VHH binders against Glutaminase (glsA). Designs and how they scored, part 6

Target 1, 327 residues: Glutaminase (glsA), of Synechocystis sp. (p73903)
Amino acid sequence: MGIGVNSDPKVVHHQSIPKPNAMAIANYRAITTKQWQTWVEAARLQALNGKLPQYIPQLSLVDPGNFALDIGDQNGIIYEAGDTDLTFSLMSVVKPFLWLYILHHRGWQWAEQKVGDRPSHLPFNSVEQLEQDGGYPRNTMVNSGAICLAGHIPGATIEQRCENFLTWLNHTAQCQLWLDQELLASVHSLPNPRNLAIAHLLAAKGYVEDATLALETYNQLCCLSGCLKDLFKLGLMLQCPQPPLQPDTTARVKATMAKAGLYEMSEAFFRRTGFICKSGVSGLILACLPAPSPTIFACYSPPLNEEGNPVAPLALLEFLAEFTSRN

## First folded at step 16 (VHH)

Design w3 (from y5 with E104T)
Fold by OpenDDE, fold request of step 21:
Structure w3 (fold): chain B 327 residues (1-327), chain A 119 residues (1-119)
Amino acid sequence: as target 1 above (327 residues)
Amino acid sequence: EVQLVESGGGLVQPGGSLRLSCAASGFTFSSYGMAWYRQAPGKGRELVAEIYSGGSTSYAKSVKGRFTISRDNAKNTLYLQMNSLRPEDTAVYYCATSTRTGSTWTQYWGQGTLVTVSS
């Protein structure tokens, strides 16, 4: 009896964290320094074939050789490499935390009225998908979902909305993120007709009150910036939530990441590697291994593959997955 | 078979210059980025310079402004121009790349060339 995939775009299925295959508890602490170095070298060599994004001028100007890596758990850092003092913008990596913010403050019942939790088979900035779905965003990791949620952050102004989110996030994760005004200016320097169309469609369909406020808030959130330590702490918050953050809330966020954090390749990647990931165009991947001993993977490397994901971080995650499969 | 062969190493005085070459074969050289690494005695291997497939370059902080990575695709050769050499630049220098076959990446390294900076 084929479980009829209810074609109703508004049907929110119970968020079960996909059971990773028998997650062999890999002891990453047993990995030698030499092995780590070998993987980092291999990953960086692959990244030589990546490209910087061109649609945001400021991101095209960064040193493509920038690299920072932290792997750790609740007990601390297992391995660190690169320049940990480097700063970067979160870009799309902010989306899980926007989702977390909304879930924490509004709850799931409210949120499901505004955004779905289904994978997307179209690009993250697809207007067509949103149109097909009647203006109901597919999930929180695509632009339509993120813009929608950004439109519901409280505040009288765009700046206040961003500040409200930023203050909460910094406090909750113990981060020191800030809004990069130069990057924001760079984002504004080129039109993004797709995001604009998305925002207008959301407003037209009643999912946001003001298209401009929603979109501009989202743009500011994307431009929140920090360092590797901040990124790691964000991962730690997802893996080891502390009161008043509820474990069920972070579990929902991670479930969504498993479905959509790497966009079209998310589910396959999760099945293959066991890692739940969120990537960003600035060269970030934040990954979590759902296991009794949580692993947090935080990596910054700007070169992107054709799919728009950071090359070196993905390679490193593949190496870790392979290691896990062998041990 | 992919081969990388470094040359140009030698003894040089502090403040001197040296140009390293890496002859590449067995793959489409122009399609792949290349890098120089070095390993000093008793130390780990470190990245020196990168040239990306798109032509962009990157340098370690320690060599920035002194070293220049370049390539000649017609000759299948990677270069490292090293100026204002310092004793701390003493190392075996390696050329490296990663090539893709289908979905599989394979990294390749040269045997290295020794650079000694000593008064």
Scores: ipSAE 0.933, ipTM 0.982, lowest interface PAE 0.4, mean pLDDT 94
Fold by OpenDDE, look of step 17:
Structure w3 (fold): chain B 327 residues (1-327), chain A 119 residues (1-119)
Amino acid sequence: as target 1 above (327 residues)
Amino acid sequence: EVQLVESGGGLVQPGGSLRLSCAASGFTFSSYGMAWYRQAPGKGRELVAEIYSGGSTSYAKSVKGRFTISRDNAKNTLYLQMNSLRPEDTAVYYCATSTRTGSTWTQYWGQGTLVTVSS
């Protein structure tokens, strides 16, 4: 009668961020303009085979040819391409910053009571996984984790909660993000039964007080919008935290991104390329290369692959990784 | 072997029209998006127009409203209808694609066709 050791799902095994192999100091500044252009062309040609999301009407209406890219570090931009004036919504790219907000304001000890830090083997919007885990979200990058955390942003109303987060984020990252009301309306135009089920399960299990408040707050956070400059600054905040942000806080966020930032391909991608990434359905990838080269990669390209990740940004990151491996 | 062969270039007066063609072979044409690029003398190559595998199109700001990208899958041919041509449209025009074999993408370019817009 083998005593099935009920592995308490709450045991957050702090798996140490696998030390990226010998982080080859990639000198991206040595890359010629011609090489950059070649990569961008190649990436965009691959993106011709991507698709726009259909489940949010507003995102299906964007020009699939939209493209903006910034690569840089704490010293500034190394390379820029595309239309940097384009605006976009963060969507799931907001999740690392929600995580950062909660860690900063509540601390890790509190946070671990509400959300785990384990990779997901099921889709980011899986209700089944949450059920299996007893209502305890697997990590902060899946919808259950994000919705849970959104439910704990202080404020009397959904709008106030969003505003509190937005104000803090804009101030801390020196961004000019704003809530896109049209996009929010678009999000509301179609039912999301999975997120609804997630929110209700969280409430039923006591992880959030109000399912509606949690979910709607999350929806608003996803609809925060900006431009490439904002996205880059968000990356800078993660790579070069300034007081009152603590380096251990941003490190935790980046660790979670490495595990879950690109859905199921996250860990493999990180191991292969060394980039810590967060993707969004709007066509964003924010990527960070860990020290000694605190590279920030910010890219907007709407076409998605079958996994739901932006095609062109991923291709670019692969090119960079290859370059690093050769030099 | 993948081949892209552009044609239809020539001399045209400002305000004139021209239609470029790109004959494609060596791959499943209907499965892949295609693009037109151009390179003016002394300038870098720039994107002109895209047609995605799903049929959506996109255009550079400089050509939007004047150029139309289209395709005939039965003929394995990509087109670029260019109207209201301007001297600044003078360039070698290239068709391009990227095909996938397994996990590897390979980009392909035509040899280009010269478009000269001059009075």
Scores: ipSAE 0.932, ipTM 0.981, lowest interface PAE 0.4, mean pLDDT 94
Fold by ESMFold2, fold request of step 21:
Structure w3 (fold): chain B 327 residues (1-327), chain A 119 residues (1-119)
Amino acid sequence: as target 1 above (327 residues)
Amino acid sequence: EVQLVESGGGLVQPGGSLRLSCAASGFTFSSYGMAWYRQAPGKGRELVAEIYSGGSTSYAKSVKGRFTISRDNAKNTLYLQMNSLRPEDTAVYYCATSTRTGSTWTQYWGQGTLVTVSS
């Protein structure tokens, strides 16, 4: 018996994109340049009260006024603002793409044996949640799921595993990401005992073969870096997959993002707005926006709110949500 | 209720200096970050400098190393020290902030002070 009292022979809730209010249909190309400029000013003024993350020293050193925004679709950019040449690390924004990699190469049937597809009851880095579930991670957007999947990237060494993933991602999304060695050194300078405990529990329960290899591969993936164009192309790959990448595979990734991509606010935000998002503590939000032409929002702004999500990107998404609900 | 009033603009020759002030009232000044924006004739408004609520600063590339943003919380005043001025710095300069009541943010702008850099 797979799931409790559910008699349905197949449960496909992770394959479907939950639908927001069906009466709202967005046309982001109708937003004027003046309106965008007003929203960007408002969002950046709000960010003046955000804070940089202090627990990764290299992230605390960035210019808090860094800002870059692209919104567009497969036909190009609708609106662009800020300094699009700025570079940043993906941090946890890499997690949807690790999930995509594993689903693409191993398939769902193998992947569901390693990680679940449901929200966590406890925080994203909880060792206790993993213990309660017998070492089976709740989903790929929490650290236990991401560390587990990183442990299954092929390669003889940590560096080869990271290179395998990086090369695939760059080729598949047409990106120019790289491993930021200085950031990686900063990550190493403040060891994360919760992630270490997670990795060892995964290994002890048989979900990864080598705790050290899984954890360090995960650390390196989080230090993959790029610019706004790369982030936009990652979103385009999710919204407009090209062969050999299957649409059902990207749909599963987006379903997980809708449930878990913005920490605790994920499901409520998706239900209210229809926006499928993943945030990262470097200041990123990547979002898939509902529209007749699948639309990507990619934004970089380092200051975070007290919940850990970037202030300006969230403000912009709220302005967009209000606009689409009224029009 | 909230008011931001810029002053200190004027005519200055290239290479000169000016200091702008922004007098703030109607909110808890020390709790919020502040910014300077400018708008040159015939152009859109652009960010010049920011001071975050935690005290960190940020500058547009075009002014970094020449301009300094600062604040005096006892006087509820924001400053912009502008050195090595260029004709391209000619603009109306605005101070701005956004304040929060509950979950709602409201932005506020001054009326601007004109800086003209010309021989």
Scores: ipSAE 0.836, ipTM 0.950, lowest interface PAE 0.6, mean pLDDT 89
Fold by ESMFold2, look of step 17:
Structure w3 (fold): chain B 327 residues (1-327), chain A 119 residues (1-119)
Amino acid sequence: as target 1 above (327 residues)
Amino acid sequence: EVQLVESGGGLVQPGGSLRLSCAASGFTFSSYGMAWYRQAPGKGRELVAEIYSGGSTSYAKSVKGRFTISRDNAKNTLYLQMNSLRPEDTAVYYCATSTRTGSTWTQYWGQGTLVTVSS
């Protein structure tokens, strides 16, 4: 009955990543090439039963057998498979980096006035959740939070806002991302009434100044595209931040990913494995694997399960979690 | 008991054609995607072609435009039509699938059929 607040005055919220039930700690460099090959075969056979998303036409037309995998750390790649020159859109995988951008440039005190860091109780695109919360988005991994933050990227036009974010991200992560204009046209061809309603509610409640500008900036950010090398470097930036990025800032982004990065399975998966993940409907999972050597898992495989997570990347993470729990 | 049995391999001259079959039993064939893999002497196993449970297909670059994967759900049979064969296509060809029981996935492989392309 009613929402309570944690009243322990000594608890410092928002400063730590939630703890898993059992931390997976492994020497990922000890996994043999043959073991990786076996896992990749198994994962790709499972993906034969996944589906492409139908609500973005250009994504429904990709080759479902596209596959690329990098796992490694700041010292280099541990294992690589598939066609690493394939390109893809980030889609929802951009959301952690939008959060990072806002936290880095505006700080937590400003950012918490615009968006929370709690899980949503309703779907990621829910207008109802946003209404229940008075227009205050639950977190940055759901559409309402991401649209809100996109509305606060500086720039006179949608294109300039996207370019400002893109230029910063490419410089900071040493990536070569670009805006995929064909994908953007595909996004526009089937308007998203839930996202439109979210943008107008945010504006009506004072969380963004211009609903159209926020929504269209968000649309462009989702169409930022790259290859597996770019995705891996985005993961390195989160796991091994370099000045001017502060470790506290990337830690806060990772905490939100642990709560909300894999749709409804996010917290349970993190508690079981210790893996901090963000999935995207183009077929991506970017994961931060824990110590002893902070490790990046970057994988592209288009077929999705019923929850909207890519089948093969998730299967590979399950194999890794099983391996690390035994070793 | 899931079983996959390949047939149709043999000796073919370069430029020739061959059709492989994979007879499947022990699972609801139409519910699962299927794949062809191959293994050349002294090499690792590699993906050749996939057919997804929804009916879409995908091919390795080395065979695209020359090979066609298909299935007949009434006969529980997977096919690989191989045209414009090259010596580099010489390999043992395997069909494979993964099926699910509860939360558990199990992969299954046939015993293979040998395709030799030589003049």
Scores: ipSAE 0.850, ipTM 0.952, lowest interface PAE 0.6, mean pLDDT 89

Design w3 (from y5 with E104T)
Fold by OpenDDE, look of step 16:
Structure w3 (fold): chain B 327 residues (1-327), chain A 119 residues (1-119)
Amino acid sequence: as target 1 above (327 residues)
Amino acid sequence: EVQLVESGGGLVQPGGSLRLSCAASGFTFSSYGMAWYRQAPGKGRELVAEIYSGGSTSYAKSVKGRFTISRDNAKNTLYLQMNSLRPEDTAVYYCATSTRTGSTWTQYWGQGTLVTVSS
């Protein structure tokens, strides 16, 4: 009768990025323009079967044909396609950077008291999982974790909290992100009962002081918007951290992304492709290859699959993974 | 076997109109989005228009307001209505789709139909 050691949900297991097997360092710079174009066409054709989210009105109104892609490294862009001037909201893609912010300012010891680092087998917006875990968020990539952390951004007001985060992020990543007020209004127009429940549960269990403050701060963070260049720079910040950002901090964030950045498929995807990813409902995927390759993949394509991930970016990552496996 | 067969191309004067058709077979046409691409002489292939499985449409900036993509699911046919044609619209136009079998996606292209816009 093996006493199932109830692993204390608060045990933050050392986030070792699973070393992808000796993934042959694919030289993406060797890929021809024609090959890139072929992949982009294939990916976009797959995306014709994706859908826009309906639960945020503004996201349902975007041109589904919007497309922007940057692949590069610390030396610059390897390949670019689409309209790089397009703007988009980060939505859940903000979560890694929220996690980074908290780790940088508060440290992991503090953070582990508020949020775990375990994969989720339930949807990212699951209230049930949070309940089962006694109000302790499973990880920082699910809504409960993100809402929890958002509740701890310093500032007297929600707006100030968002501004504090935004200012830090823009400075650190050299981005020009901004809060999309129209999108925020759209988010407010359709209340999210699951997020409300999550926020209240967090407050009830003492993980946040104010449920409304936490949730609203999170909502604003999700509505931070930019362009492809910004997204790429965010990737660069993760892959090539500069002082005062510590490499161990970004490593922790990337480890969490590997576990939970693509919802339930995250771990399998990482194992298969080697890419550490974070997706967003707005149609974003930010992906990184672990060392030694500092490759950054930034893609915007709104159509989503049934799992809620952008179709075209996923397809492109699969093509890249296949290329890497063959070369 | 999936087949896409374009038709309707031809010679047209600037400012004229043309309607392209793509007859699809070998797959559940209504379940998949479709796209038009074109390739001008000496240039790369470019996206022209998309119709998503859900019915939404998207257009390249160069053709927006002039071209209309549509479909008739009962006829398994994709259309491209081209109005206000310009010499720069001269190209071979291709119909394309991607179908899924299990976890595998396969893209399909037609043979193309030539559109020539010239005075």
Scores: ipSAE 0.928, ipTM 0.980, lowest interface PAE 0.4, mean pLDDT 94
Fold by OpenDDE, look of step 21:
Structure w3 (fold): chain B 327 residues (1-327), chain A 119 residues (1-119)
Amino acid sequence: as target 1 above (327 residues)
Amino acid sequence: EVQLVESGGGLVQPGGSLRLSCAASGFTFSSYGMAWYRQAPGKGRELVAEIYSGGSTSYAKSVKGRFTISRDNAKNTLYLQMNSLRPEDTAVYYCATSTRTGSTWTQYWGQGTLVTVSS
C-alpha cells in the first residue's frame, strides 16, 4: 500500500508562461471602423443570451445593455465604443492589482509563503480545494488567495487598509477609483458562507491573523469602482509599468492572469487567443497581449456566460484573435 | 435556414405611433435574445432595443420611455412598439439575433422595414 507522498502544497512550481508563438504583431490600427462595428454588433448579439449575477443584488439590477469598450496601447486609444461614462465595480478584476500591490511592497519571497501560483481545477470560491491544499491558497486569482492577501494589507482598520490600497492604486495607475458603499452594503446583504469558510480556514492555518479583517478587506476591495478610462489605465500599468514598479513584478501578475484570470477556461483561452485576461462578475474583462504587443483591451458588458465570464468581451477577443491569425 | 422578416414600417406624423414586427423562423426562437437596430439615411447603424433570452430588456437612451421591445414566443415574433415618434426616428429598422451551433455563433439580420416620421 504505497504511501502516496503528499506533494508539499507549498512547492510553487513556477510553470514558465508558455512563450506565445511569435505572434505576428497584429496591426489593430489597420482595422476599419466598419469592421469594429461589425464585431461589436456580433458580440452584443451573443450577449443577449447571457445573464446577470443574482448573488449580489445590486449587480442584478444593472442594465444588461450597458456597454463600453476601449482598445489601445501606450500611444493611446485605437478604438472606442459604447458609453464610456458608465461606472462599474472591479469585483474580481481587483485581484491582479492586489497581487501587484503585495509583490511590490513585500516581494515574491514573502508572498510565496502565503499564496501559490498553480492553476485551479475547482471553482474560484472552492473551500474544498483549500482544504485539500492544507489551507495554502493555490493562486491569487481565486478567492482564497485574494482573501489571504487582503488580510495582509497594512492598516489599523479595515477602512484604513482599503484606503491604503486604493490610494496606492490610484496614484500608481493614475486612476480615480472609489469605494462604492452602496455596493458594499449589497454585498453584505446576503451571506457568503463559502468566503467565510475560506477566511476561517486561512486563519486557522495561520495564513491570516484575523479572518474577519481579511474577508471584509477583500469585500471592500471588490467594491472599488470606476469607469472605462480607469480600467484602461489599470491595463496600462500592467503593460507599461513605470518606476517604482518593476517589469518583473507586472510580468508575474500577468503570468498568474494567464493561468487563472478567466477561471477554468484561462489557459485554454490564452493558448487560443494569446490574450491574458481577468474577468469580473460585474461584466468586466481586462485583457493584455503579451510582448511584443502592448495592446490593452478594456470592456464592460454585464451579461455573463455559464462560466461566469462576460459574453460580449470574450467574443470581441475571439474576433481580434482571429484577425491576428489572418493578418 | 434562419429567416428574419420585418414588417409594420410606414409613414407617420410626429407624435404618432407604429408597431414593428419581426417574424422569425429556422431556429428555436424562445431560446435566443433579439434586438432591434436602425439605420438613418447617411448614418451608421445603431442599436435601438434589446430583449434578452431571460426576458430582460434594454434601450438606447434616445428611445427609452418611448419604445417597447417585446416578443411572442408562440408566434415566433419580435415586436417594437414605437410611441411619440420624432423625425429623428426616421430609419430602416432591422431585427437581429445570434444563434449558437456547438461552439459557433452566427448572426442574422432581417431585410429591414422603413419608418418615416414626417409632418
Scores: ipSAE 0.931, ipTM 0.981, lowest interface PAE 0.4, mean pLDDT 94

Design w4 (from y5 with G54E)
Fold by OpenDDE, look of step 16:
Structure w4 (fold): chain B 327 residues (1-327), chain A 119 residues (1-119)
Amino acid sequence: as target 1 above (327 residues)
Amino acid sequence: EVQLVESGGGLVQPGGSLRLSCAASGFTFSSYGMAWYRQAPGKGRELVAEIYSEGSTSYAKSVKGRFTISRDNAKNTLYLQMNSLRPEDTAVYYCATSTRTGSEWTQYWGQGTLVTVSS
């Protein structure tokens, strides 16, 4: 009768970012322009089989051929392709930065009382998982975790809470993100019963004070928008934190991304490629290669695969991983 | 074996029209998106137009409003209708796709067809 060790869902196992195997320090700067172009073409051809999300009207209306790519490090851009002036919403890509915000302002000891750090085996919007866990969100990359944390951003109003976060993020990352009101309206136009249920459950269990406030704040955070340069800077903030950000704080965020940044595929993808990723339904992938090279991969391509991840960015990351393995 | 064969290229005057075709074989044509690329002399290859597997289309800024990508799944043929042609449209045009076998993707390209826009 194997006593199933009911692992207390509240035990935040500080799992250190698994040391990527001695992945050969890939010198991405040695990659020829022709090779980059070849990969971009291949990735975009794969993306022809992806689909735009339909549950947010504004996201369904974007040009599926939109494409922007920046790869770089602390020294600058290594390679750039596509239209870097394109704007997009962060959507779930905001989650790591929400997590960063909370860790920075409240600390991990406080945060662990509100959200866990365990991988999810159910979809990112699962109510069932939250129920099973007694209302304690599994991690910060699933909707329940993000909604929970959003509910704890200081401010008298939803708008003020979003502004507080936005101001901090823009300042810290040196970004120029903005709240897309049209997108927000689009999000409001279609109720999300799962997120609503999540928010109510969080409130019922005492993890947030106000379900509506938490959810609406989260919705606004998702609708923060910018361009590729902003996304890249966000990556730089994670890879090369500057005071007052502590390296341990960004490390925790990256660790969570490794576990849950690509939904159920996260851990396997990290193990296989070495990239820590966060994807978004708008077609974004922000990826980081852990030390020794603080590589940042920022890519926008709207077509999604069946798992909800952007096709072209994933393909590009695979190509990079292969390159790294050979060099 | 996957094959893509472009046709329809030729010499045309500025302002003229041309329709390119790409005959596809060796894969389930209707299941995959297709694209047109072009390469002008001394320049790199560039994307021209895309048609996604679900039917949506996208165009390079330089050809938007002038070119139309379409497909006939019954004929396994991709088309590029080119109107209001300009000298800068002179290039070898390629059709391309990527097919999936299991977890692996393979890209395929045609041999290309030359379009020359000149007075």
Scores: ipSAE 0.928, ipTM 0.980, lowest interface PAE 0.4, mean pLDDT 94
Fold by ESMFold2, look of step 17:
Structure w4 (fold): chain B 327 residues (1-327), chain A 119 residues (1-119)
Amino acid sequence: as target 1 above (327 residues)
Amino acid sequence: EVQLVESGGGLVQPGGSLRLSCAASGFTFSSYGMAWYRQAPGKGRELVAEIYSEGSTSYAKSVKGRFTISRDNAKNTLYLQMNSLRPEDTAVYYCATSTRTGSEWTQYWGQGTLVTVSS
């Protein structure tokens, strides 16, 4: 059947007992350059069957073959491929860092009064889920939670609130993110009645003070943009927090990502791999990989699967999961 | 059985042109994107150009504006038009795809065709 280079045998394994989590002892530095190259080739060929997101015009116009990959830890890059100077918007990848911001400045006790930390049973943008829960958002990885928290960023104007968050994030993670004004205009060019309904329900139930302020701040945060180096540094901050950022704060963010960071596949993927991920519709996956040295996977590839997760980054994570389960 | 067979390689002068072809069989050609890769002597294999099943294209920086990827779904054939060739384009060129059966992906590569750009 197939002629996959460096791929697994075509014979399926029948296992009745879960394999011990080899990922707790994985050494990603032992993966050869040739193996990485083979995996990147395979992943990018799979991505030729993905689609660009259609609901934001600016995102549908990017070069679908854009690709950038860094995997590494505090001791440096293990492997790098593609064009790491390409720029992209964070989109939903900003949500873990909004959660981090709120937990850092307000604390968990305050934050849990505004958003939960459990998976949603309905889609990430569901008004129905929020209605069923009386206006209390399920978690910060879905739109209701992120819009709610965006409404609590301090500032006199929407723009100042976004700038306050951006400045804090850039300083804390040592990033060079910016607000992409052209992308923001593109976001505004399409109606988003679900997010509008979410914002109004949050305000009606007392979870935000002002629906318009919350929604527009959220829109700006989703348009924060950077390059792969910035994405990697965001992952490094999450895995290796520096004072005054407390380890318990980043641990809570990672726990939420494990439950909800990859849409519908989040729990199953985390249970199988141990990888803690957040995807974004611009083509991003940021992942925390278990290892003796905490490892960051940062990858940009625009084509998405049906669930809205990027095809090539997800394929690479699958190859890594297979590698660690065998070694 | 999936097969990819490249042809059209050869020796050309700098500034010249070549058109590579990749004859495909054993899968629903129009359903899958295709790519050209190349491997220069002593170097790793690198992406040259991609075409998505819906027709969108992408190119490596080193070839953009000089190379054009295209396909003819009626003939199950992928093409690479290479213009303004340079000595650094010398390589074995491979066509490639990945197809899906159920939830499993399998990648396929042709045998390669040699392009030499030299006087």
Scores: ipSAE 0.836, ipTM 0.947, lowest interface PAE 0.8, mean pLDDT 89

